# Ledger of designs, part 16: VHH binders against Putative lipid kinase MamU (mamU)

Target 1, 297 residues: Putative lipid kinase MamU (mamU), of Paramagnetospirillum magneticum (q2w8p4)
Amino acid sequence: MRIAAIINERAGTVACLSPPVVAARLSAIWTSLGHQAHVTLAEGKDMGRAIRKACRDPAVHAVIIGGGDGSLSRSLKHVVGSGKSLGVLPLGTMNYVARQFGVPFDLDRAAVALADAVPTPTDLGRVNDRFFLIRACLGAFPEFIRSRDEARRKGGSFLDGALAGLTGLARGHRLIEAELIGPDVQARIATSFFMVSNNMCRDSDPFQLERERMDGATLGVYIGQGAGPFSLMDLGLQVAMGRWASNEALIRGSLPWLEIRTRQRKPLVSIDGEVEKMEAPFRFDILPGVLPMLVPK
Short names: E, the ipSAE of ESMFold2; O, the ipSAE of OpenDDE; V2, 0.75 times the mean of E and O plus 0.25 times the DockQ between their complexes.

## First folded at step 8 (VHH; framework vhh_podentamig1)

Design u2 (from t3 with T102I; at its last look DockQ between E and O 0.69; V2 from the best seeds 0.00; counts 0 for: pae E 4.8 > 2)
Fold by OpenDDE, look of step 8:
Structure u2 (fold): chain B 297 residues (1-297), chain A 122 residues (1-122)
Amino acid sequence: as target 1 above (297 residues)
Amino acid sequence: EVQLVESGGGLVQPGRSLTLSCAASGFTFSFYAYGWYRQAPGKQRELVAAIWGGSTYYADSVKGRFTISRDNAKNSIYLQMNSLRPEDTALYYCARGTYFDILSGSYEFDYWGQGTQVTVSS
């Protein structure tokens, strides 16, 4: 197999180990296993260019992205439709995607596992022109993520981040007034929490977003009860505990597509953990099996 | 077609219990709020109880006596009425809610059932 690996130089794990050292190590591992591997170190816009180049190369079989969930999320637009299999090296903080597909967090083990992985058709979520593998959120959750990440960047522990996130969520509480349009759904709602996931989520370990399957061809839709700051904090705590998916305080359902019309023209949206402003309306759909993911055996 | 069909009404003596059911069809059940209204003769229709997700609302007149619940698997809403009083006599309606705000206690409903009669009399 010919592997093109693009490694985010700014990824946390990479920064700690030295990017050139990581690249050399990965190359050595894959070569020793009988593969042809080219490892590229990149950051920012250069990462996208490198991914595009790899996806256009007819000799390449697999593209492996080394980074966090954000790096992976941004790579999707290049990989989808290219015919290449996508592998993930968990070099970020949360690494939800790697966790979902069972990729080891140890670099060497991950490299070995990916080399022997099987391309598996995987569903992909989409909001407007953006793909997502995990979830997209509207409302207070983007504030949670922002505050959490800020605390972590300042050297806070995981718990510090979580607490900061909860505080941020409470402070940034905004009620979203929206119209929901979908199959047999037409409703006007006010909520502080809206999440659309690639397939349905289940209860999992703390801070994990596990799916029973990634090929169910459905979106998971989760809506908060629009409660005040205290209710949001409770929800956040449950999220932290991995029990949010079964929380009765959440309206939950599955849909193949959903349109959300908000009063706000350009609200904050979190896509696979990255926060950005996106213009309404929000059109969600699921693309069944469009992404071949490298799944370790 | 959106349908709400109530059942379970009847004549009961004071102090007895009754459970009303509402079967919903023609839409995705889980995404809506639901409510029970009642209208007594000569009186205005009033909201008795409402539910959205796990959050519930009760009128003061029924607090502690009535319980609203839902079963997503059965697309059904229920109203358990305990310690019934003559003043609970009314036509009871199930309604689909498209708006729910727990902070303000405000609800908007767009579809109603035909109602089920509850009569409490000695």
Scores: ipSAE 0.529, ipTM 0.776, lowest interface PAE 1.2, mean pLDDT 88
Fold by ESMFold2, look of step 8:
Structure u2 (fold): chain B 297 residues (1-297), chain A 122 residues (1-122)
Amino acid sequence: as target 1 above (297 residues)
Amino acid sequence: EVQLVESGGGLVQPGRSLTLSCAASGFTFSFYAYGWYRQAPGKQRELVAAIWGGSTYYADSVKGRFTISRDNAKNSIYLQMNSLRPEDTALYYCARGTYFDILSGSYEFDYWGQGTQVTVSS
């Protein structure tokens, strides 16, 4: 097949290995397997431009992106509707998407697995005009994740990451006052965090928030009940101990769409691990099967 | 169509226990708050207990004796009533809440079931 691979040269694995060496190895592997491959090294804004160019190239069949989940998320608008299959290399820090689809973390094995992969229709989440593969979060939870991931990137253990995440929760405490509107939902809430995921999260992996499936055609909706600093610390501790999805203080459910009307006009949000401010209201929906993902056999 | 169906009421002697159940259907169960109300003849309906997720509220008259719980898998709410007294005699209603202020525990209920009678007498 004709592969366009766009590799974030500043991604952790790529930075540790020389970026030209990574590109050469990927090109050599795919060429040896009979594919026509073009590997582009990029960073920052140039990632999006390279992905867009590849998606508009009629000669390209598959676009393979190497980098963190957030960079991929921002580029999904170029892939959807392009007719291209999408592959993801686990070259970032947490690699949630690669984990979800079982892509090996060894570079050579990952390249081989993606070359032999089967395009598989995959659901895509959307909030307003922004796509997401994993989740969108409001409130204190983005701070926990950012602090945990930072500690893990610095070589910390799982417990070190969990402790850093708890510290981040304490620093980032802010209530979300919002109205929820859905097909069978009309409610007003005040909560410390809110999360909407692409399909339902697995109960057994609270830090990864992996999905049981990516073709269930539903949003996962999660609402925290803690409001004070001690309640927020208790929730964070339970998450660190692997009880996130089974915590009775966490409201969870499944919806085909949801509108969140926050009192704050531009709250802090996390979309696939990238933190930004976004204007309310937030309309979430699911787009079933719109993304042909390269899934290893 | 929203349905709340109470069961488990009956005649019971003072000091004994009773468990009320409420089966819900026709809406997304997990996103709502639920409460148990009671109304004795000639009196106003009063909130006895409420639950949203894992957060609970109890009226002072039943605190320490009654326990509200929910089972999201069965779309059901329960009221465990221990150490029953004659003054607990009432028609007990299951209610669904549409307004949630988790800081104050305030709820606004928009749907009630038909009720189940609890009578505590010798």
Scores: ipSAE 0.177, ipTM 0.593, lowest interface PAE 4.8, mean pLDDT 80
ESMFold2 (binder alone), look of step 8: mean pLDDT 81; pTM 0.809

Design u3 (from t3 with S30D; at its last look DockQ between E and O 0.78; V2 from the best seeds 0.00; counts 0 for: pae E 3.3 > 2)
Fold by OpenDDE, look of step 8:
Structure u3 (fold): chain B 297 residues (1-297), chain A 122 residues (1-122)
Amino acid sequence: as target 1 above (297 residues)
Amino acid sequence: EVQLVESGGGLVQPGRSLTLSCAASGFTFDFYAYGWYRQAPGKQRELVAAIWGGSTYYADSVKGRFTISRDNAKNSIYLQMNSLRPEDTALYYCARGTYFDTLSGSYEFDYWGQGTQVTVSS
């Protein structure tokens, strides 16, 4: 196949190995396996341009994004509907997407695995005009993610990150009063925690957010029942322990769509680990099988 | 078609325990609230207990004696009734909640089962 690979030059793994070296190595691997591969190094807005170019090229079969979950998340709008298969090189910190699809974290192994991967129709979540492959969060959780990742970037251990996240969560605690509208269901609630996931999550190792399937054509909806900081901290502890999905303090549901109306006009939202401000209301839906993902055998 | 089917009712002596079950079908089970109502002869239907996720509500008359629970895997709701009293005698209904207001503590229900009779008598 013909592969177009776009590599984020600022990705942690790339920075450590030297971008040109990584590009050359990837090209060599794919060529040796009988593929035609073009590797582009890019950053920021240039990544989007490169991805768009690749997706418009009729000769390209697969687009491989090298970066973190954020880079991948931002690429979705270009790849969806293009007819191209999407592959992920786990070059970020958490690499949830790569983990979900079984892509090795070792660069060489990942490259080899992707070369022989099978395009697999995958569901895609959407909030307003933004696609997400893993999850979107409202409330205090974006603060948790931000603090966690900051600690990790500073060289902290997983536990350090978790503790930092909990602290961040506590500091950023904000109660959100929201109206929920779903299929034959409405609710009014005040909480600091909303999470909407692409398909249902299960109990897993801490912070892995594993899904049993990515083709279930449903959103996972998780709402915190506790509005206070202590409840939130308890939830955070459960998350750290990998038991958050079964936490009794959570309202959990499987829905094909959900609308969240908030009093705040433009709250912080975490989309696949990237925090941004988004204008309310928040309309969530699931797009079944719209994204062909390269899944290693 | 949405269906709620109650079971487990019967005649029991005061102080005894009884567990009611409600089997739900025809819809996605896990996100809805659920409730148990009862209607005694000559009285209005009253909410006994409600559940949404892990949040529960109990009428004062049954608090400490009754426990509502759910099993998503079985699409079922349960009402464990302990220390039953003659005044607990009623037709008990399972209901699906379609509106949940956690700020006011109110629930609205749209579907009901046919009910199961509970009679507490010496």
Scores: ipSAE 0.548, ipTM 0.779, lowest interface PAE 0.7, mean pLDDT 88
Fold by ESMFold2, look of step 8:
Structure u3 (fold): chain B 297 residues (1-297), chain A 122 residues (1-122)
Amino acid sequence: as target 1 above (297 residues)
Amino acid sequence: EVQLVESGGGLVQPGRSLTLSCAASGFTFDFYAYGWYRQAPGKQRELVAAIWGGSTYYADSVKGRFTISRDNAKNSIYLQMNSLRPEDTALYYCARGTYFDTLSGSYEFDYWGQGTQVTVSS
């Protein structure tokens, strides 16, 4: 098949092995397996441009993105509706998408596995006009994630990241007052966070965020309780230890769509680990089977 | 079709315990609030207990004696009734809520089971 691979040259794995060496190895592997491969090294804005170009190229069958979950998340808008299959090389830090689909973490084995893969229809989450493959969060988690990621970027350990995240939670967190509207649900709440996932999550330890399935045609909705049986510090610690989905003070639901109308006009959100401010209200949808993922056999 | 089916009622002596169960079907169970109501003959229904996620409510008359719980895997809601009194004699209904306001503690219930009779007498 005709493969367009776009590799984030700033990804730690790529930088350690030298970007041209990584590109040459990938090209050699796929060519030896009978594929026509074009490997592009890119960073920043050039990443998005290269991905868009590949998705618009009628000769391309599959687009393989090498990077972290954020690189994949930003590419989804180009891939959906393009007719291309999407593959992932796990070159980032957490690589939740690669873990979800069983892509080997060894570069050579990952390349071989993707070459043998079969396109598999995969659900996609959407918030307003943004797609997400893993989850979107409001409230405490965007600040926790930002602080954790900053500590990890500076070379910190998992524990250092978790502690930085908890510190960020304590400094920047505000209760979210919001109205929730679903198919036959209406609620007014104040909580420390919302998380909406692409399908329902399983417990993880730590930060695996594995979903039960990727074709269940449902959002996973997770809401922190008010002040009653739940403290912010306890929840933050459980999140850091990967137990947030099993927290009994957490309201959990499965919904095909949800609208969240926050009191704050432009709160912090996290979309697949990328933190930004986004204008309310937030309409969440599940898009069943719209993403043909290359899933190793 | 939304269905709520209560079970576990019966005749019991004062001071004893009883567990009511409610099996739910025909809808996505997880995200709703649930409640137990009771109605004694000639009286209006009263909300006895409610649950949403881990958040619970109890009427003053049963606080400390009754415990509501839910099991999302089994689509079931339970009411553990301890230290039963003759005044607890009533038809007990399971209910599903689709409107709730945790800021004010307001719940509205839109579906009801047929009820299960609890009779406390010597």
Scores: ipSAE 0.277, ipTM 0.600, lowest interface PAE 3.3, mean pLDDT 81
ESMFold2 (binder alone), look of step 8: mean pLDDT 81; pTM 0.808

Design u4 (from t3 with S104K; at its last look DockQ between E and O 0.75; V2 from the best seeds 0.00; counts 0 for: pae E 5.1 > 2)
Fold by OpenDDE, look of step 8:
Formats: structure tokens, sequence, C-alpha cells
Structure u4 (fold): chain B 297 residues (1-297), chain A 122 residues (1-122)
């Protein structure tokens, strides 16, 4: 096949190995396996341009994005509907997407695995005009994610990250009054925690956000009970321990769509680990099988 | 078709315990609220207990004695009734909630089962 690979030059792994070296290595691997591969190094807005170009090329079969979950998330709008298969090189910090699809974290192994991967129809979540592969969050959780990731980037351990996240959560705690509208259901609640996931997360390992399947055509909806700081801290502690999904204070649901109306006009939203401001209301839906993902055998 | 089927009712002596069950089918069980109503002869139907996720509500008359719970895996709702009193005698209904306001502590329900009779008598 013909592969177009776009590598984020600022990705952590790439920075450590030198971008040109990574590009050359990837090219060599794919060529040796009988593929035609073009590797582009890009950053920021240039990455989007490169992805668009690749997706418009009729000769290209697969687009491989090298970066973190955020880079991948931002690429979705270009790849969806293009007819191209999407592959992920785990070059970020958390690499949830790569983990979900079983892509090795080792660069060479990942390259080899992707070359022999099978395009697999995959569901996509959507919030308003933004696609997400993993999850979108509202409330204090974006602060948790931000603080956690910052600590990890500084060389902190998993525990350090978790503790940092908890601190961030506490500092950024805001109660959100929201109206929830779904199929045959309506609710008014005040909470600091909303999470909507692409398909349901496994109960056994909620911290890793592992899913049994990515083709279930459903959204996972998670809402925290109790909006007080103590409840939130407890939830955070459980998150740190990997037990948040089993928390009785967590309301869980499976819905094909959900609308969230908030009093805040433009609250912070975390989309696949990237925090941004998004204008309310928030309409969530699931797009079944719209993205062919390269899944290693 | 949405169905709620109650079971577990019966005749019991005062001070005894009874557990009611409600089996739900015909819809996605998760994310809905659920409740137990009761109607005594000559009285209006009243909400006894409600549950959404882990959040629960109890009427003052049953607080400390009754416990509502759910099992998502079994699509079932339960009402554990302890220290039963003659005034607890009623037809008990399981209900599906389609609206829940946690700020006001209010629930709206759209489906009810056929009910199960609970009689507390010496």
Amino acid sequence: as target 1 above (297 residues)
Amino acid sequence: EVQLVESGGGLVQPGRSLTLSCAASGFTFSFYAYGWYRQAPGKQRELVAAIWGGSTYYADSVKGRFTISRDNAKNSIYLQMNSLRPEDTALYYCARGTYFDTLKGSYEFDYWGQGTQVTVSS
C-alpha cells in the first residue's frame, strides 16, 4: 500500500530521537516491507495541511499520524469521509488511542504492526462540530487532565500525576448546573463531572479508558453525583486508584445521543485530552463505523 | 414494548421484612431513574422511594426502614422493606423515571408495572 505518514515534530518521543532520524527510520521500515511510504514532518497548523493533502491524494491508501492523542483528535476532521484508513503512531504521553487499538509503543514495532494492519470500521464520537475517538469531558475533569499531564511531562510518576491532577481538580472546582436531554430522558443536575466516551468503558480499568469494542454504536455517559468538593476529591482519589468507574456516586449510561445545556456559555471542554473552550449547548452523538482504523493483527 | 413486572409481595406480620423486585424490559435500563410507588385503599398513590444511579430518595414515612437498589446487570430494581407496619399495607408499583431534577428532588415517571400487593397484618 501507499502510506502517507505525518509526524508531529513536537511529540515527546520524536523530540528525543530527532525528527529526521525518526522519519528516515519509518521510511526504511515501510519500504523494506514492500510499501511505498512518504513521511512528512510537521508541527502546529502545518500538520493539518499535510494531513489534508494526504487525504486528497487518490494514490494514498493509509494516513498514519505520529503524535499524541491530541494530534490524532485534530486530524479526524480531515480523515473522516476521505476514504483513507487512519493509523496511529504512539508518540505522545498517554497514547490512549494507540493502546485501544493495540499499537505497540515501540516505534519500530509500531511501524511494522501498522504496515500489516487491517482497516477496521470504527465509531466516532462527536460533540457539536468536533470529533473524538476517546472522550469529551466537562466540568472540573479538564483541570484534572491538564494538571496530571503537566506533572507527567515534567517527569513525574503515575502517582505524581494523579496527585497533581487532584490538586488541579480542587483548584478548578466549579459546580455546573446542567440540563441533560437524551432519548426519552431529561435531567437537571449540578455536578463537576461530565464524561462522554466513544463507546462504553470497561469497568475493570476505567483509568485507562479501555473499551471492549469500538463499534458498539453508543456513547458512554458518565456523570458524577454530588457536586461538593469532598465528593469530587473522593472521585479524584478513586480515579487515581483506577476505581472511578465502580464508584456508586457515578451515574453511567449508554446513549446514542445526548444534549447538555449549561448556564455557562463557553465552558472548558476536554476533547481527547485537549482542553478548549466550547460554546454551549453541547450536542453529543455517535457515528457508527465512519472511520477505518488500522488495527494491528 | 416497555415492561415493568413487580414481584415479592405478600402477607407478613408487623416487624417482619420483605423484598420487592421489579424486572424491566423493552428499553435500555441504564441512565433511567426508577421508583417505587404505593397505593393504599382509599388513599392516593405516593412515591415511596426513587433511585438514579447511586442517588436515592425516600419518603419520610419509610426512611430508615426501606432501601431501594438497582442491578444493571439484571435490569432490576429492588425495595427492601424492614420493620414493616400495618400502615405499609398497599399495592406497590415499580416505575420508570423519564425526568429527574436533582436540584428540586423531583422525579417524573412514565411507566408503571401492574403492582404487587403487600399486606402487613397480625
Scores: ipSAE 0.474, ipTM 0.744, lowest interface PAE 0.8, mean pLDDT 88
Fold by ESMFold2, look of step 8:
Structure u4 (fold): chain B 297 residues (1-297), chain A 122 residues (1-122)
Amino acid sequence: as target 1 above (297 residues)
Amino acid sequence: EVQLVESGGGLVQPGRSLTLSCAASGFTFSFYAYGWYRQAPGKQRELVAAIWGGSTYYADSVKGRFTISRDNAKNSIYLQMNSLRPEDTALYYCARGTYFDTLKGSYEFDYWGQGTQVTVSS
């Protein structure tokens, strides 16, 4: 197949290995497996331009994005509707998308696995004009993830990351006061934890946000029961102890769409691990099967 | 189609215990709130207990004696009724809540089951 790979040269793994070395290794691997590959190194806005160019190129069959979940998330607008298959190299820190689809974290093994991959129709989440592949979060959750990632980046263990995340929850004050509107639901809520996921999360893995399927054509909606500091700490502790699915203080549901009208005009939102301010209200949708993802066999 | 099916009612002597069950189907169980209502002959229907996530509500007349619970794996809601009194005699309904305020504990219910009779007599 004709592969266009766009590699974020600022991604952690790429920065550790020389970017030209990474590009050469990828090109050599794919060429040796019989593919025509072009590898582009980019950063910032140059990533978006390179991805858009590859998606518009009629000779290209697959676009492979090298970076973290944020690099992938921002590229989705260019890939949807392009006719191209999308592949992911896990070159960021947490790489939730790569984990979800079983892409090996070793660079060489990932490249080989993607070369043999079969395009698989995958659902896509959308909030307003932004796509997300894994989840969108409001409230304290972005701070938990940031604090956990910092601890793991500094060489901390899995438990050290979980404890740092709990500390981040205690420091963060991201109270969501909002009206929730959806099929068979209308509610006023006040909570520190709100997440919408692409498909329902699997209950067996409290830290991976893993899905059993990505073709269920539904959003997962997760709401913390209370807004107090103790409810935040309770949720964080339960996640650390692997009790996410059994948490009685967490409301969860499956919905084809949802609108949330926050009291705050431009709250902090985490989209696939990237944090930004976004204008309320938020309309969430599921787009079934719109993304042909390269999934390793 | 939404269904709520109550069971476990019956005739019991004062001071005894009874467990009511409500099986839910036709919708995503875990996203909604649930309540138990009761209606004695000639009286208006009253909310006895409600549950949303880990939050519960109990009417003063049953507080300390009744316990509401849910089992998301079985799509079921339960009402454990201890120390039953003759004034607890009523038709008990399971209800689904479609609106809630997590801080104020308010509930709006849009569907009721057929009910199960509880009779407490000496």
Scores: ipSAE 0.134, ipTM 0.488, lowest interface PAE 5.1, mean pLDDT 79
ESMFold2 (binder alone), look of step 8: mean pLDDT 80; pTM 0.804

Design u5 (from t3 with L103Y; at its last look DockQ between E and O 0.41; V2 from the best seeds 0.00; counts 0 for: pae E 4.2 > 2, grease 24.8 > 24.2)
Fold by ESMFold2, look of step 8:
Structure u5 (fold): chain B 297 residues (1-297), chain A 122 residues (1-122)
Amino acid sequence: as target 1 above (297 residues)
Amino acid sequence: EVQLVESGGGLVQPGRSLTLSCAASGFTFSFYAYGWYRQAPGKQRELVAAIWGGSTYYADSVKGRFTISRDNAKNSIYLQMNSLRPEDTALYYCARGTYFDTYSGSYEFDYWGQGTQVTVSS
């Protein structure tokens, strides 16, 4: 097939191996397997332009994006509706999307697996104008991520990042006051945590963000409430340890759409790991089967 | 159409136990709070117990004797009533709430069932 691969040259794995070496290896592997491959190294806005160009190219069959979940998330708008299949190389830190679809973490094995993969219709989440493959969060989680990322950028270890995240949570945590509107939902609530996922997460391990399926045509909706008195530090520690979903105070549900009207006009949100301010209200939709993902056999 | 249907009431001797059930339909069950109210003849309705997610509230008069629970798979709410006393005699109502905060004591309930009678008498 004709593959256009766009690789984030700032991704940690790519930087460690030298970007031109990574590009040459991928091209060699795919060519040896009988595919015509064009590998582009890019960063920032250049990635978006390269991906859009590939999606508009009638000769291209598949677009493979190399990077972390954030690089993939930002690219979804170009791939949806393009007629191209989407593949993911797990070149970031957590690589939740690659894990969800069983893409090997070894670069060479991942390249081989994607070359032989079958396009599989996959659901996509949307909040307002932004697509997401994993989830979107409001409340305590975005504050934790922001503080963790700042500490990590300054050279901190994983534990330094986790501690900074907990400190940031204590500094900035507020209850979210919001109205929920859905097909059979009309409620006003105050909570510390909202998560809307693309399909329902597995009950036993939601911190890994693994979904039971990616074709269930539903949003997973998770609303947190502390049981009894909790300090902000205790809450943040539970979120950091992935125990939030196992908490009995967590409300879980399945909906085809949901509108969240927060009291704050522009709260912090996390969308597939990317933190930003977004103007309320938030309209969430599930888009069934709109994304043909390259899924290894 | 929102419906709350109570069942399980009846006549019972003091010291015995009874379980009330409330079946809910016509809305997304998991996102709401629920409460049990009771009203004795000539008295005002009082909140007996409430539940939102895993958080519970109990009136002082029933703490340690009553347990509220919910089953999201069956869209049902339950009230287990142990060590019943004659003063527990009342019409018991299931209620749906759009807001409940156990720390502030604030609650707003918007739908009520028809009730099920509990009579505790020798």
Scores: ipSAE 0.242, ipTM 0.651, lowest interface PAE 4.2, mean pLDDT 81
Fold by OpenDDE, look of step 8:
Structure u5 (fold): chain B 297 residues (1-297), chain A 122 residues (1-122)
Amino acid sequence: as target 1 above (297 residues)
Amino acid sequence: EVQLVESGGGLVQPGRSLTLSCAASGFTFSFYAYGWYRQAPGKQRELVAAIWGGSTYYADSVKGRFTISRDNAKNSIYLQMNSLRPEDTALYYCARGTYFDTYSGSYEFDYWGQGTQVTVSS
């Protein structure tokens, strides 16, 4: 197999180990296993260029992205439709994607596992023109994520992050007035929490956003009930404790598509952990099996 | 095919309790609202209770006495009726809601079951 690996130089794990050292190590591992591997170190916009180049190369079989969930999310538009398999090296902080597909967090083990991985058709979520592999969120949750991650980057513990997130959520809380349109369903609601996931999350551990399957051809839709700051804080606390799925104030649904019309024209949206402004309305849909992911055996 | 099947109705004495059940099939259960209607002889059908997720609505006539609930795992809706009165005598219908407005508290329903008779009499 010919592997093109694009490694985010700014990824936390890479920064700690030295990018050139990581590249050399990965190359050595894959070569020793009988593969041809080209490892490219890149950051920012250069990463996208490198990914595009790899995806256009007919000799390349697999593209492996080394980075966090955000880097991976941004790479999707280049990989989808290219015919290349996508592998993920968990070099970020949360690494939800790697966790979902069972990729080891240890670099060497991950490299070995990916080399022997099986391309598996995987569903992909989409909001407007943006792909997401894990989730897209509207409302207060983007603020929670932003604050949480900021605290963690500063060396805070998981609890510190959670508390910071809750504080951020409380400070940035805005009620979203929205119209929901789905198959044979319509709703007008005011809420501070929307989450749309690629496939349904397991009820047992929603905090980890683990899915039972990634080929169910459905979106998971989660809507928070209760617009008050106290309700949101409670929800946030439950999220932090991994119990948010059992919250009665949470409406859950499985839909093939969903349109969200918001009063605000460009609200903050969290896509696979990356926060951006996106113009309403928001059309969500699921693309069944469009992304071959390298799944370790 | 969308189906709603009510059960649990019957004859009861005033002050007693009764639980109605509605089994839903033929569609994805989790995202819809649900409601219980009743129609007494010679009267118009009226919404008794509605539920969307954890949000509930009750008619004034049944507040404090009736409780609507749902079980997603069983695709079922329930109406717990306590302190029943003769005026609660009616044919009770389960309904699927396709529209819900949290601002106005309004619900729109598109499917109803065949109904279950509740008679409260001494």
Scores: ipSAE 0.463, ipTM 0.744, lowest interface PAE 1.1, mean pLDDT 88
ESMFold2 (binder alone), look of step 8: mean pLDDT 81; pTM 0.817

